# VHH binders against Putative ferric-chelate reductase fr1B (fr1B): the designs that were tried, part 23

Target 1, 128 residues: Putative ferric-chelate reductase fr1B (fr1B), of Dictyostelium discoideum (Social amoeba) (q54wu1r34to161)
Amino acid sequence: SNYNLQWIIFNETITIQVSINKKAWIGLGWHCQGCQKDGPMENADYSIATFDENGQGYVWDCYQENDPTSQPQNDTVFKGAEDNIISFSGYQTDQYSIMMFTKKLSTGDTVGDHILVNGPVDFVWAHG
Key: E = the ipSAE of ESMFold2; O = the ipSAE of OpenDDE; V2 = 0.75 times the mean of E and O plus 0.25 times the DockQ between their complexes.

## First folded at step 16 (VHH; framework vhh_8dlx_2)

Design m5 (at its last look DockQ between E and O 0.47; V2 from the best seeds 0.00; counts 0 for: pae O 3.4 > 2)
Fold by OpenDDE, look of step 16:
Structure m5 (fold): chain B 128 residues (1-128), chain A 123 residues (1-123)
Amino acid sequence: as target 1 above (128 residues)
Amino acid sequence: EVQLVESGGGVVQPGRSLRLSCAASGFTFSSSAMHWVRQAPGKGLEWIGNIYSSGRTFYNPSLKSLVTISRDDSTNTLYLQMNSLRAEDTAIYYCAKGYSGTKIDLTSGYDYWGKGTLVTVSS
């Protein structure tokens, strides 16, 4: 795929920028540490960018339950979860979709978020 | 050894412009994404924006002042142009080498960043 991931970590936050060479929604997900038994898409924290007809993007804080038949939902639908996107920017050009967001490494939410802790993190990619 | 050296900081009056530079060495600058960040007195770090190797730029949407990031790959130099500066733009400004790829190792924060250059906006 034509995914490009870029990030910077500071002040207990991470800023992530994702671009794809396609006009599409963008999904970036990750699992909790030690949760490798979960399915690829299940029990994953997601940031999802959608774009309107003018190419303006919105980044949603989402989570997919541990159910292979489920889809990512806004964190706010889950009890104990909030929208924890601190800031975002989304752009769509003729050829690219771009998602940028900032989130705390640990949000404190009891559900809907997975803490990004020290060590390797494998991201899950999705797009429309 | 990777080295980033910021310069161009100083004292300026509100409404003025300032251009910061970052001299990079020790890595393939032309193929690296670069970032600008800043830290105001008593505040945490704030991400300003970045520039891809392709020249594409993206900025923190929360910024109130007009900024432009550019690069000169022939001289391994990153720039931050700031216009219409305000008092709240007072900070130490840092350039940083960006991570890229499909995986993050959160054991490391910034790979590399400079020692910063101070910008003071005051009447």
Scores: ipSAE 0.029, ipTM 0.402, lowest interface PAE 3.4, mean pLDDT 86
Fold by ESMFold2, look of step 16:
Parts: structure tokens; sequence; C-alpha cells
Structure m5 (fold): chain B 128 residues (1-128), chain A 123 residues (1-123)
């Protein structure tokens, strides 16, 4: 609940830092307008970025929250990386946990589209 | 009217140390988180670390033992101390004023960056 969120924006890229003053699991989730995938449901896909206690980062790509087969918590998730993710890192000490994440802001741009940002970003946190 | 001016770059030999400065104006420096970022030619941006208004610092794990970030709120100056420099540390080093908050609004605009200062590590 008590987290520190910082970000910087450079040339259509965002770098996001989240930190928590405890040893905890951190997750970042987002929904973007260009992330919708084909499927039996019309809900948008999510991508979730996490790190473990050793600072190893993972991306749970194409996660669908309302998919019966992807049920929350211990359910199956899709593992992968999207083209719009540039870098991902994190680390922990006994005093804090931190995750760093760099992502392209514009997805689906085509010459002449003038799309600056392809979708909104929502964040989901979990504290282990 | 935000201005960020990096200085202290130059040519250094491997194994040496170098301290970079970032002079800030046009905003309340003492209330802002500040970042250091670098970019080698032909590579993407690499985040080095930041320092909060409280003085708390966070570092890229790959660089943590090699860098120290500090600030002097009385002179509105951000510092990056780099030790044991290697050829791979050759890059343009930028300081940046960051955003903070409870949620990110991607429609609000872009962060502020300096022009950068070039560090060349050569034998």
Amino acid sequence: as target 1 above (128 residues)
Amino acid sequence: EVQLVESGGGVVQPGRSLRLSCAASGFTFSSSAMHWVRQAPGKGLEWIGNIYSSGRTFYNPSLKSLVTISRDDSTNTLYLQMNSLRAEDTAIYYCAKGYSGTKIDLTSGYDYWGKGTLVTVSS
C-alpha cells in the first residue's frame, strides 16, 4: 500500500520505478489499447511484470484476467515478452524491494498515424 | 523553463574515477526526485539510478558498486560519482527530472532532460 512510484519519459519511452520499504513481491500490470487479442471473450489482455526475491524479472504476457483457464493466483499464465518492453530489472534487500521497467509508449504507430500512446496504463501491485 | 546542465565529462583512463554534475533551475529541486541515465552510441538508454528528495538512492543492480548519486539542495546540484571506469562506460550521461505520484498519467507530457555530457574511457 505504501509504495513510491517514480517515472521518467524520454523519446516515446517510459521508465518506471516502484519501490516498497519492505522485502516483498512487486508486480506491475497494464492494459493498453493495442493489446487486445483474439479469443472467445472480448476482454482486453494484460501484461504483468514481476520480479522474484533474487531480482530476476519475468513478464507474464497475454494474461487474460477473465479467462476461465487463467484463474487468479496459482492459475496458468502466459510467459513471454512483448516487443514494447525494452528492459526489466529489480532487486531486494531486507529493507526494500525495487522494480525498474522500461516500455515503449506508442504501440501500433504507422507512418501517418500520429498515435503517441496506444493505450492507458493501469498498475497492479502485490506485496508477496 | 526547466533547465538541466550536465558537466564533468571528458576523456579518462580505465580504472579512474569521475564525478559528473547536473545544475538544475526552473523548478523546486529540493522536492524533486532526480535520475541519471546514459546512452552509448548505438545502444538504448540505460538507467543508472536516482535519488529522492529525502536523499534515499536506488541503483541499477549492474552498476550499484560502481556509482554513487548525491545531491546538494543548497546549490540545486545533482552528482554522479563513478569509480573503476571501464571502456564500456563510454556514453553520454544525462540527468533527468522525474515525475512522482500515485498513478502514471501518460497524457500529461514528457520529463525534462539535459543535453548530456560525454564520458570517454580510453586507454
Scores: ipSAE 0.281, ipTM 0.652, lowest interface PAE 2.6, mean pLDDT 66
ESMFold2 (binder alone), look of step 16: mean pLDDT 81; pTM 0.824

Design m6 (at its last look DockQ between E and O 0.45; V2 from the best seeds 0.00; counts 0 for: pae E 2.2 > 2)
Fold by ESMFold2, look of step 16:
Structure m6 (fold): chain B 128 residues (1-128), chain A 123 residues (1-123)
Amino acid sequence: as target 1 above (128 residues)
Amino acid sequence: EVQLVESGGGVVQPGRSLRLSCAASGFTFSSSAMHWVRQAPGKGLEWIGNIYSSGRTFYNPSLKSLVTISRDDSTNTLYLQMNSLRAEDTAIYYCAKGYSGTKIDLTGYKDYWGKGTLVTVSS
């Protein structure tokens, strides 16, 4: 309830938006390719948005070992493992934090469809 | 039947302002998030921003200083105010009905957007 999840679909793409009414980290997780087992979070992929003091967002995929302070990325630059993701971005003010990403909708391939077909395994946490 | 009809496009000189409208019907507009998206010639889709049912707005940071989104729930109308237009703002502008929830299930949702309205910024 502390976050809002919104999405729109255009011409075989989906744009997903997550927002929270405070300054916070934003994370969105989904099951990784080939990792869907009995547990919903057994080996999930995650994307994390962080924000600098000017509210500029930086987004990266934390599936690999990461250091959120060593190599921040511009919010228009994607650094992740998924081939179907077009972009990530984030934006923050004193009142809210927001993360967006745009993904091509999967073809009929079973592997590609698992990213979002069963719904994302997501989480949001606050750094306070 | 969900209908979204954009209007207000046309040819405009650089530096001018333009206001686009999106008339909505066939759904509960006041409970839906609404979005503006554009597509420049030969380019992919670019998200402009949205407005929640609460009236809260979020914008593409690259466009934030140029645009304002508003809604009038009494007339089921979404607006996009664009200021200081530039040649690169030439595009077809679309409005779209958003979805919200705690999970995404793509099998149950349809793509609701209008046919668009063309804005041409040219000397």
Scores: ipSAE 0.367, ipTM 0.710, lowest interface PAE 2.2, mean pLDDT 68
Fold by OpenDDE, look of step 16:
Structure m6 (fold): chain B 128 residues (1-128), chain A 123 residues (1-123)
Amino acid sequence: as target 1 above (128 residues)
Amino acid sequence: EVQLVESGGGVVQPGRSLRLSCAASGFTFSSSAMHWVRQAPGKGLEWIGNIYSSGRTFYNPSLKSLVTISRDDSTNTLYLQMNSLRAEDTAIYYCAKGYSGTKIDLTGYKDYWGKGTLVTVSS
C-alpha cells in the first residue's frame, strides 16, 4: 500500500498522520463501533486533506451520511456538529502528500463524529 | 514495559539551540516510528515531527524554529535538535512511540509518554 498510517494518543486526543506516496488529496474515515452493517463509505467520520498548488494542505472534518449516493460533507452542514479538528498539518513534497490532525477521541457532537473507543475500528481510505 | 525518558530541557535564551534526547526501552525501537510533541502552558498538544524506522522524517510546517529529528537505533535514542529558539517554543516536550496499522483498537491502550522535559526560552 502507498499509505502509511501513524497515530499517538495523548490526553483523550488522537493524533493521526497519513502519508501517501502520491500527490493527491487524502481521506481517512472510520465507522462507529458496532456499525459494521453500514456501507463501506456510509455513516463514516472523515478527515480529509486537500492541497493547493503550492502543496499547502488543509484538513477538513467531514461526515458522510448513511447514503451510498452521498459524499462526505463538512460537519458544519449538519445540525449538532462542529469542526472538531483541534490542530492539523498538511503539506506535499515532491513525492508525498501528508495529512496530520489531532482530534478528541470523543468530541461530544451529536452527529458527524464517531467516537474512537475501546474495540477495533477499521479505517476507510480514500485519495485522489 | 515500554518506557520513554525525555531529557535535555532547560532555560535558554532566544536564538540559542538545544538538543533533546529520548531514551526508549521495552519495545523494538529500531522498528518503530517515533514522534516529538510539545505542550505549551495552557495550550493543546502540538505535533512537532516524526521519524520512521527507515529514517524518513516529517515535520510540522507551522514550526517557526528549525528542528531536526534523528535516531540512534544502537542506543535506542531519539533526538530533537532545535535551533533559533523563540519564546513561543517554551513547552514541555515529549517523545512518543508511533503506532501503525489499518485499524485501531484502543482496548487496553496505553499511551506511552515520559514525564517530558521542559524547555523555557526566555531573555
Scores: ipSAE 0.653, ipTM 0.843, lowest interface PAE 0.5, mean pLDDT 92
ESMFold2 (binder alone), look of step 16: mean pLDDT 84; pTM 0.857

Design m7 (from m1 with K103R; at its last fold request DockQ between E and O 0.37; V2 from the best seeds 0.50)
Fold by ESMFold2, look of step 16:
Structure m7 (fold): chain B 128 residues (1-128), chain A 124 residues (1-124)
Amino acid sequence: as target 1 above (128 residues)
Amino acid sequence: EVQLVESGGGVVQPGRSLRLSCAASGFTFSSSAMHWVRQAPGKGLEWIGNIYSSGRTFYNPSLKSLVTISRDDSTNTLYLQMNSLRAEDTAIYYCAKGYSGTRIDLTSGYKDYWGKGTLVTVSS
């Protein structure tokens, strides 16, 4: 498919790469062990990458609660927390987009359940 | 058993070029994505780039014009070419075997695949 999810595990960290073969913004959601899940987006951490005219990526960590006013938007500026995130980068060309980040390793986390691209709705993964 | 052995490090002067190698064994190299990562003394990890089994490469944007990643599937060898080396490039350089999938599930534990690294020191 157009999505590639790759990761490496190194010295108690994980570095995660999501790539897609088109120009798009990218969202990646994950669930932590011990977190409750009350819907696709509630009580989960996720990150959204956007890209400027030079292909430089910007990421916003977004923490959502079971609260309708906290829904993510098609916007380059979000509020969130970067707990356990060591570094982030993103890059885009005319043909592909990449989002990458490194976090402290947590056994029991799952990642890649929610991959979002720019579409007709704000965040498609939030409902499916 | 997956084994990755980096080589080609050493002390070099600023402005010089250096090529690192990573010899791989214990898995089907030609079907795996491979990564280069570095860690400066006392610093965190920095991802350099990767190369897919197709030969497609992706680079850290900060390094994109300064490095080139290539692979030779006939010898199971991964390469990193570095140009115009700077003092900031002093680090231990590691190669890593990537995982691929549709999700990451660590509930049953995890394994890491990297070498012991090769030290590059850029100084006079």
Scores: ipSAE 0.415, ipTM 0.738, lowest interface PAE 1.7, mean pLDDT 70
Fold by OpenDDE, look of step 16:
Structure m7 (fold): chain B 128 residues (1-128), chain A 124 residues (1-124)
Amino acid sequence: as target 1 above (128 residues)
Amino acid sequence: EVQLVESGGGVVQPGRSLRLSCAASGFTFSSSAMHWVRQAPGKGLEWIGNIYSSGRTFYNPSLKSLVTISRDDSTNTLYLQMNSLRAEDTAIYYCAKGYSGTRIDLTSGYKDYWGKGTLVTVSS
């Protein structure tokens, strides 16, 4: 895979880096612990990086409802959810797209976010 | 046990350069991605950059000072070269071992794998 995942933990936050050897948007998602019955993309917390023509990136805090026909949407469209990206750094080089973001391991949101502290969580990712 | 020890901090004047070191032990350094982060007084953690085992580096584009991260796998040492330092670069600088993979499991607690940091003070 062209994806490289790195993360560091500081206090109750996680900083995740995704790099891909391609100029493309980046999506990184995860389900809640014990939510294996959900579809691969459904009911998933996402961080999505988009890049403008100058290679400047923005990282969106997103969520996809438990609907296989749905797409990830900004958390803010869901009641009880906020943008929980504390900080981000998104940029492109000649060959790479880089997404870096920090958020709490557990946000207080009632929807749109999945915590990372209660057990093994598998990352899912996509690009375009 | 993973151990990271940062050094090289001190008081410097604006415009000067400084090179920090991070001595690593307790893991296979040569196969690990390493990060530099900093925390200014009263501020949150700021990611500076990282270097992969391949030597590929990535940096925070928001940094105003010129930084270069390098590694010496023969001595298990990570470096952060900082040039043209500014007052806003004042912070405790930490090196961190990066986690990697497609699964994260924090049930046993979340270990930072950081050193105690080294203080850099940029002041005229």
Scores: ipSAE 0.766, ipTM 0.880, lowest interface PAE 0.5, mean pLDDT 93
ESMFold2 (binder alone), look of step 16: mean pLDDT 88; pTM 0.902
ESMFold2, fold request of step 17: ipSAE 0.392, 0.413, 0.400; ipTM 0.722, 0.740, 0.741
ESMFold2 (binder alone), fold request of step 17: mean pLDDT 88, 88, 88; pTM 0.898, 0.899, 0.898
OpenDDE, fold request of step 17: ipSAE 0.678, 0.591, 0.668; ipTM 0.869, 0.829, 0.865

Design m8 (from m1 with S32Y T102I; at its last look DockQ between E and O 0.66; V2 from the best seeds 0.00; counts 0 for: grease 24.3 > 24.2)
Fold by OpenDDE, look of step 16:
Structure m8 (fold): chain B 128 residues (1-128), chain A 124 residues (1-124)
Amino acid sequence: as target 1 above (128 residues)
Amino acid sequence: EVQLVESGGGVVQPGRSLRLSCAASGFTFSSYAMHWVRQAPGKGLEWIGNIYSSGRTFYNPSLKSLVTISRDDSTNTLYLQMNSLRAEDTAIYYCAKGYSGIKIDLTSGYKDYWGKGTLVTVSS
C-alpha cells in the first residue's frame, strides 16, 4: 500500500498523521519500549480511524491485550485506562484516507497506553 | 542547526486575510513535509495542515476551506494563507518540521523542531 506516516512532537505531545492511498480504515499500533518479545498485535497501543459514508473519520484510542485471539478494544473498557486522544482529524478523499491524532507521549494510564519515549519505535500498520 | 522562524502575524479585523511565512534553515527543506499548528489562548494545540515534499497538502477538515498551505523550496519558505478570519482563529501559529517513516526514531522528533510562533489576533 502507498502510505505515509508523519509526526511532530511538541509540549509532551505527539501528533501523528497517517495517509494511505486507499479508502479504508486505518490502524496504527506500537509497543512499549523494550517490549519486542510481544507479538506484533498483542499488548499494543492503537489509534484506529474509522470513516462513515460521508468520509468523516473518528479516531479511537485502543489497546489489544496480550492475547493473539483478542482484538483491539477501546481503552475505556480497561480499568485504569481512558480515551487519551487529545484531538483528531479524519477524513477521506476519493483516493486517500487520512488519520491525524494528538496524544500525550505519556498519558499516565496504567493500562491501554504505551509511552512513546526517545528512541526507536516500530509501528504496526493495519487497514481495511 | 534546524531553525524555523514564523512571521506575518498581527492584529486583523474579522473577515480579513493574512499570510504567514515560515523561514526554514539548517536542513534540506525540500526533503521534508512541513506542518502548521496553532494554539489558541487556554486551548491545546490544533493541527492546521501540512504540505509534503511532493507538494501534496492535507488540511484539518474544519479549516481546509479557510487555509491554503504552500511552499517555496527555492527560498526554504513555508506559507499559510488564511482567508475570512474569525475571532476563533486567534492563536499563536507555529510551523513545524515533519518526520516520516514506519520505523521511527523519536530522538529526532523530541528536538521540537518548531518555530517560536507568530501571534495572530482577530478582533474588531
Scores: ipSAE 0.208, ipTM 0.596, lowest interface PAE 1.8, mean pLDDT 87
Fold by ESMFold2, look of step 16:
Structure m8 (fold): chain B 128 residues (1-128), chain A 124 residues (1-124)
Amino acid sequence: as target 1 above (128 residues)
Amino acid sequence: EVQLVESGGGVVQPGRSLRLSCAASGFTFSSYAMHWVRQAPGKGLEWIGNIYSSGRTFYNPSLKSLVTISRDDSTNTLYLQMNSLRAEDTAIYYCAKGYSGIKIDLTSGYKDYWGKGTLVTVSS
């Protein structure tokens, strides 16, 4: 109710938009098919939007390592890959926050980004 | 069957304005967000903006001052108003039907709904 999730699929890409009717940071993640669903960050491919003083947004494409014994505090492990982000934007006003990004629909990455074509995609939601 | 038909493209002088239309059929137009996307020669796809079923709009920040998106639910028509056109705005312009929900699920495959596009050429 307090957020809107919109997307389009166009020519082997997906463009995702999330808006929230408050001033907050936004993060999204994905679960692959057959991965564990325990813990919202395990085996997730996620993006985090941040905003600077002038309302300029930044989006990172990152991945959380699935190892309960090695989970680092407040960091994200990126194991290398082609960047799947084609474009991104985000901005914030006193009344709302929004992130948008476009990713390739591909399972050809060796590491780092996991988007399954014709497979399950689950979202992990978090905001501050 | 979902159909989207863009129109209103053509050759236009720099500095002029142009309004594009997208006629929609085969779905309940008023229930869906609609998007505009463009592709310039030799470049990738560029998202322009969208309009929600509520009428709320969001724009690519790099284009925000140049474009306005509107919809007419009584005629199932989406519009893109473009102002102060520049040569770099030369592109094929497409409309697309949006998806919404609480999650994205591609398990059963995916469907993209976009038109054939309309060419806008900004040239003197």
Scores: ipSAE 0.496, ipTM 0.798, lowest interface PAE 1.3, mean pLDDT 69
ESMFold2 (binder alone), look of step 16: mean pLDDT 81; pTM 0.828

## First folded at step 17 (VHH; framework vhh_8dlx_2)

Design j1 (from m7 with Y99W; at its last look DockQ between E and O 0.30; V2 from the best seeds 0.44)
Fold by ESMFold2, look of step 17:
Structure j1 (fold): chain B 128 residues (1-128), chain A 124 residues (1-124)
Amino acid sequence: as target 1 above (128 residues)
Amino acid sequence: EVQLVESGGGVVQPGRSLRLSCAASGFTFSSSAMHWVRQAPGKGLEWIGNIYSSGRTFYNPSLKSLVTISRDDSTNTLYLQMNSLRAEDTAIYYCAKGWSGTRIDLTSGYKDYWGKGTLVTVSS
């Protein structure tokens, strides 16, 4: 693969790191729990964390490939709202790009689609 | 059985340097990413950084100028060099074994591998 996915689980949190061996835009997404991996994506939500080449990170609450309006339109409305993200950072050089964030494994969150423990969780990746 | 044992902690004066070690066994150290994490009294966890099997390192931006992570695959040992220590660096320091793959799937449970920690106290 053109990327490296690493994670660490520590004290009921998960820290996820995605890296690639080039200077590029990085995005990381995940499915809601219980979503079909190969089914129509219209009923699935993605939370997408992105990191651009300037070292700026953003979190987008919703991305659906089958919806023409699925691209985020307002960064400040979506940042951090539904993801239980504890921290988010990134690092980039001319030869390497990395994005990482820490998320709770279980929060008792009533939204339900960002709880990682004991649920089906898929991650969808993209890079620029 | 995976085992991780931190050492090198103790009481040090502000402005001094300290190197922590993590002895690893029960897995192929040379193929694993390794992490350092700390927890100050009464505070949450703070990720310090990691080192890949390739030797590539990544650091928490808040700590980048203060720490260096290295590894010795011939002795299965992970190191954390800390410089210019301050009172806020007082914490229990843990090493942890990372995971890698093409997908994260926790539906069948998970395992976390981390040591018992070593206490660093920075005090005048």
Scores: ipSAE 0.438, ipTM 0.764, lowest interface PAE 1.4, mean pLDDT 68
Fold by OpenDDE, look of step 22:
Parts: C-alpha cells; sequence; structure tokens
Structure j1 (fold): chain B 128 residues (1-128), chain A 124 residues (1-124)
C-alpha cells in the first residue's frame, strides 16, 4: 500500500495520521487485539475519511459487524455506540489525501470501538 | 532519554504573533516527524500540525489562526509560528515526537514523548 502512518500518544489518547499519495477516501480499520478474527474486515473498528469538492476532510467513527456482506457503518447506527473521535482533520489535493484523528486508547464504548493496548496493531486498509 | 522542552509562551494581545520553540534531545531528531498539539483550559487535546523529517508539513484545517511549523535539524529545534492570535488560541502548547510505520506498535509507541508544554495566553 501507499499509506503513510504516523501516530502520537498523548494523555491516554492516540492521534493517528494517515496519508495516501492519491485522491481517495481513506479507511483505517483495526480488529480487537488478541482476539480471533471472524474475517478480514468483520468486527473491526474503522476511521474513515471522506473529502468534499473543496478538499475538506471529514473523519467518521465507524464499525463493521460480523457480516462479510456489510460495510463499515457510522458507530451511531449501532445501539449504544457513540462517535468517539475527539478531534479530526482531513485534507485532499489532486496528489494526496490525508486523515488525522484523535481517539482515546480506551473509549469505553464496547459496541463500536476496539481499545488499543500495548503491542502491534494490524490494520485493515481501504481506499477508493 | 527523550526530552522535549517547549518555550516561547506568554501573554500576548489578540492579533499578535508568537513563535514557540521545542528543544529536542535523546533521539535522532532529524529522522523524526514532530507534532504540535495544544490543550485549552477545560478542553480536550487539539492537534495543530506536524512536520515530517522530509520537511513536509500538515496542518489542522480547522485552525482559525495561521500557523507555520518548521524545524532546524542542526539545532534539534522545532518551531511553531502563530499569527493573528485570538483568545481561543489560549492553551498549553506541546511538542511531541511522532512515530511512523506501516503499523502501529504501541509497545514502543506507548510512551508519551512530549514536553511539559508552554502556556500561551491571548488576552486584551
Amino acid sequence: as target 1 above (128 residues)
Amino acid sequence: EVQLVESGGGVVQPGRSLRLSCAASGFTFSSSAMHWVRQAPGKGLEWIGNIYSSGRTFYNPSLKSLVTISRDDSTNTLYLQMNSLRAEDTAIYYCAKGWSGTRIDLTSGYKDYWGKGTLVTVSS
């Protein structure tokens, strides 16, 4: 993939920056660390960036259920889930797209989020 | 030991400019992406922007004030130039060492590599 990943840890939050060298929406997903995977995209927490015609980015807190026929949906469509993105930014040009968001390492949302704990995080990457 | 020391904060009037500095040590500064973040009183952390080792910069487009991030690898110093400051820019400003890779490894990246911050107060 042509993704560039940056992150910082700050006061129990993580700020993640993803850039891709193309004009595209960006999807970054991760499974429950240490959990068994039901599928490559299923049961994964997603941050998805979309961009308007002016290059302004919007980052959405999403989740994909254990359904291979489904796509990530905004967390708010799931009962009990919330949007747990604290802050975000996004910018797109003809040459690149960039997503930035801040989230608590542990949001406390057990419906639409996966906590980030010590260790490696394997991501599901998507773009279009 | 990674050390980051912010400086340059203070009390300024609206419309004024301020340049913050971040002195870095304990790691290879020239090969690290560096970030600026801030926290206003009673509010959460806000990402300001970053600069890659290449010098490429990215900024939070939601910022109302004009900011410019730069670096001097010869002195291991990160800068944040802020212009046309407003009251809402009042915050503690922190510099942070970024991590990079194809995946997040929180084993090594779990540490908070940021300074104690420098207070910027914008008031008439």
Scores: ipSAE 0.547, ipTM 0.786, lowest interface PAE 0.6, mean pLDDT 92
ESMFold2 (binder alone), look of step 17: mean pLDDT 86; pTM 0.882
OpenDDE, look of step 17: ipSAE 0.496; ipTM 0.776
ESMFold2, look of step 22: ipSAE 0.424; ipTM 0.751
ESMFold2 (binder alone), look of step 22: mean pLDDT 86; pTM 0.883

Design j2 (from m7 with T102I; at its last look DockQ between E and O 0.02; V2 from the best seeds 0.00; counts 0 for: placed apart)
Fold by OpenDDE, look of step 17:
Formats: sequence, structure tokens, C-alpha cells
Structure j2 (fold): chain B 128 residues (1-128), chain A 124 residues (1-124)
Amino acid sequence: as target 1 above (128 residues)
Amino acid sequence: EVQLVESGGGVVQPGRSLRLSCAASGFTFSSSAMHWVRQAPGKGLEWIGNIYSSGRTFYNPSLKSLVTISRDDSTNTLYLQMNSLRAEDTAIYYCAKGYSGIRIDLTSGYKDYWGKGTLVTVSS
């Protein structure tokens, strides 16, 4: 996939834009600082965009457990986790998909979120 | 200084195989996870896969070509074996040091260590 990632940090929040040149759902994930042994789909905070038949996008705050056989799930399915997406947008065509979302760098959700620190962050992405 | 040098690229016909190499120096290669990433001309990045220090490998499930990532810690070399190449596989191929996915510094925009890349052109 031809993926593009952009971001801006402002007042303890981060706005991230992800786009791909295809009609697909988009997932962007990141691990916690120092979690270098985790696999790409293990113990990762995910933002996932899905799109309806009209091309309207929805961004979901998700988490992937430390289980490579499972998929990211909405944070709200995990006890003690919350939906911490502040705002989002998304749009899809037959050849293009894009999502934007805003989230606090540190949400306080210690179950479903990983803190985005000033430093190296290991991003993973998926689509389908 | 961390250095990564990709090689093995070139022009190849569809259906053929190609093995890329990445020579690493300036860090403890045997303890580092390594990634392969590609970028088609004028297009965005695509993660191919990675191999951890343990030898564990992960691949992009969206890949349509058969790829195998391997490493030789005795020579500090990372490999990408590609089979049944297609025109869509035309890209600059990069090896990158990192733990998972692509490491980016959100403040500076710095990406973790990448090589300069090697061009693979699949054309009849």
C-alpha cells in the first residue's frame, strides 16, 4: 500500500493523518516506549478507520492484546479502558482512503492506550 | 555510526526472483530487529516485514508476492528474498533498524536508521 503519515502536536494532543491510495480500512498502531520485543500486532494501541457505503469514515480507539492470533478491538471492550479519541474525520473513494484523529499524548488510559512520548515511537499499520 | 547499505537491486523480468542484501555496521546487529520497507516512485511507504533478533519474522499480510526475510548475524547481513516478482513490486527497497513497524520521533520527525535503498525494477 501507498501510505502517508502526517502529524502535529499541540497542547498535549496529537493529530494524526493517515492515507492510503486504495479503498480499504486503515489501522495505525504504536507500542509503548521500550516495548521492543512486542510483535507488530501485539500489545499495541490502534486507531482504526472504517468507512460506510457513502465513504464516510469512522475512527475507533482500539487495542491489540498480546496475542498474535487476535485482532485489535475497541478499547471499550476491555475492562477499565475508554474511548479516548477526541475528534476524527475520514473519507473514502474507490481509490483513496484517509483518516484523521486527535488524541492526547497521554490519555491516562493505562489499559487500552500507549503514551506517545517525545522520542522514538514504533508505528505499525495495517489495511484491508 | 549506524550504517545500512542495501544491494542486489536491478532490472528483472516478471516472474523472476531476486534477493536483496543489507549490510549493517555501527551497532550490535545480532540484538536488533530489522525491517524491509519499500517505496514505489512517487508513492508512499509500504512495510514489507521484519525479523527480530530471535529470528522471528512478520510480514505484511497485504503482500501479494512471496517474500522471505532472513539474517546472518555472523556477517551482519539482512536479506530479502522475493519470488514471482510483478511490475507492482517496482520500488526502492530499504532496510531499517527498529523494533517494530517504523520508528519515528514525533518531535523531530526523525526516522530510525534507514539505508539509502536499492532500486528494483520489474519490467518485461
Scores: ipSAE 0.165, ipTM 0.585, lowest interface PAE 1.2, mean pLDDT 86
Fold by ESMFold2, look of step 17:
Structure j2 (fold): chain B 128 residues (1-128), chain A 124 residues (1-124)
Amino acid sequence: as target 1 above (128 residues)
Amino acid sequence: EVQLVESGGGVVQPGRSLRLSCAASGFTFSSSAMHWVRQAPGKGLEWIGNIYSSGRTFYNPSLKSLVTISRDDSTNTLYLQMNSLRAEDTAIYYCAKGYSGIRIDLTSGYKDYWGKGTLVTVSS
């Protein structure tokens, strides 16, 4: 496929890597138990990574209808609700884009169904 | 079943290079992605990089020019080459066996595959 999902489980943490074999932005959602529904994006938090011309990753908040302005951040951002993100990074080359993050383990978590990809392809999560 | 044993750590002077090894058994090493991570005293985990079964590597951008990951499928051994070591590189270094798939589901629990680590101390 156009994307690869890899992970390791280490000392009660999980480190997740998503890569796309092209220049694209990547959104990754973490499904959490007991999160309230909010329209079509129930039970999930989203982080979006984009990349500058030097291949450095930037993380944006999950977009909402009445917030048209994006705010770039460095490639280490802690976000979350009950499951804290320990670290985050992303980078890009001419041939691929990659997003990584580490969080504490929690039973009932799922990921992979909410991956967002932009660029010359359709959004992955928009088909779900 | 799965066993991962890191070696090659020790006390080393700043500016030197060091090569760590990870001996793997109990799984098909040649078909698995392998990762290096480290943890400095009192700090969180830092992912160093990985290497796929194809030999393709990915690195933490902050370490990209300082480390090289390689593998030898004939000896089931993963390597981490570190150059120009600094005091902040003092840490316990671990190897880990990766998973791949289309979905991560931890509802019924999880299993981790990592070694006991090897300590690298960068000190004059």
Scores: ipSAE 0.430, ipTM 0.750, lowest interface PAE 1.5, mean pLDDT 70
ESMFold2 (binder alone), look of step 17: mean pLDDT 88; pTM 0.899

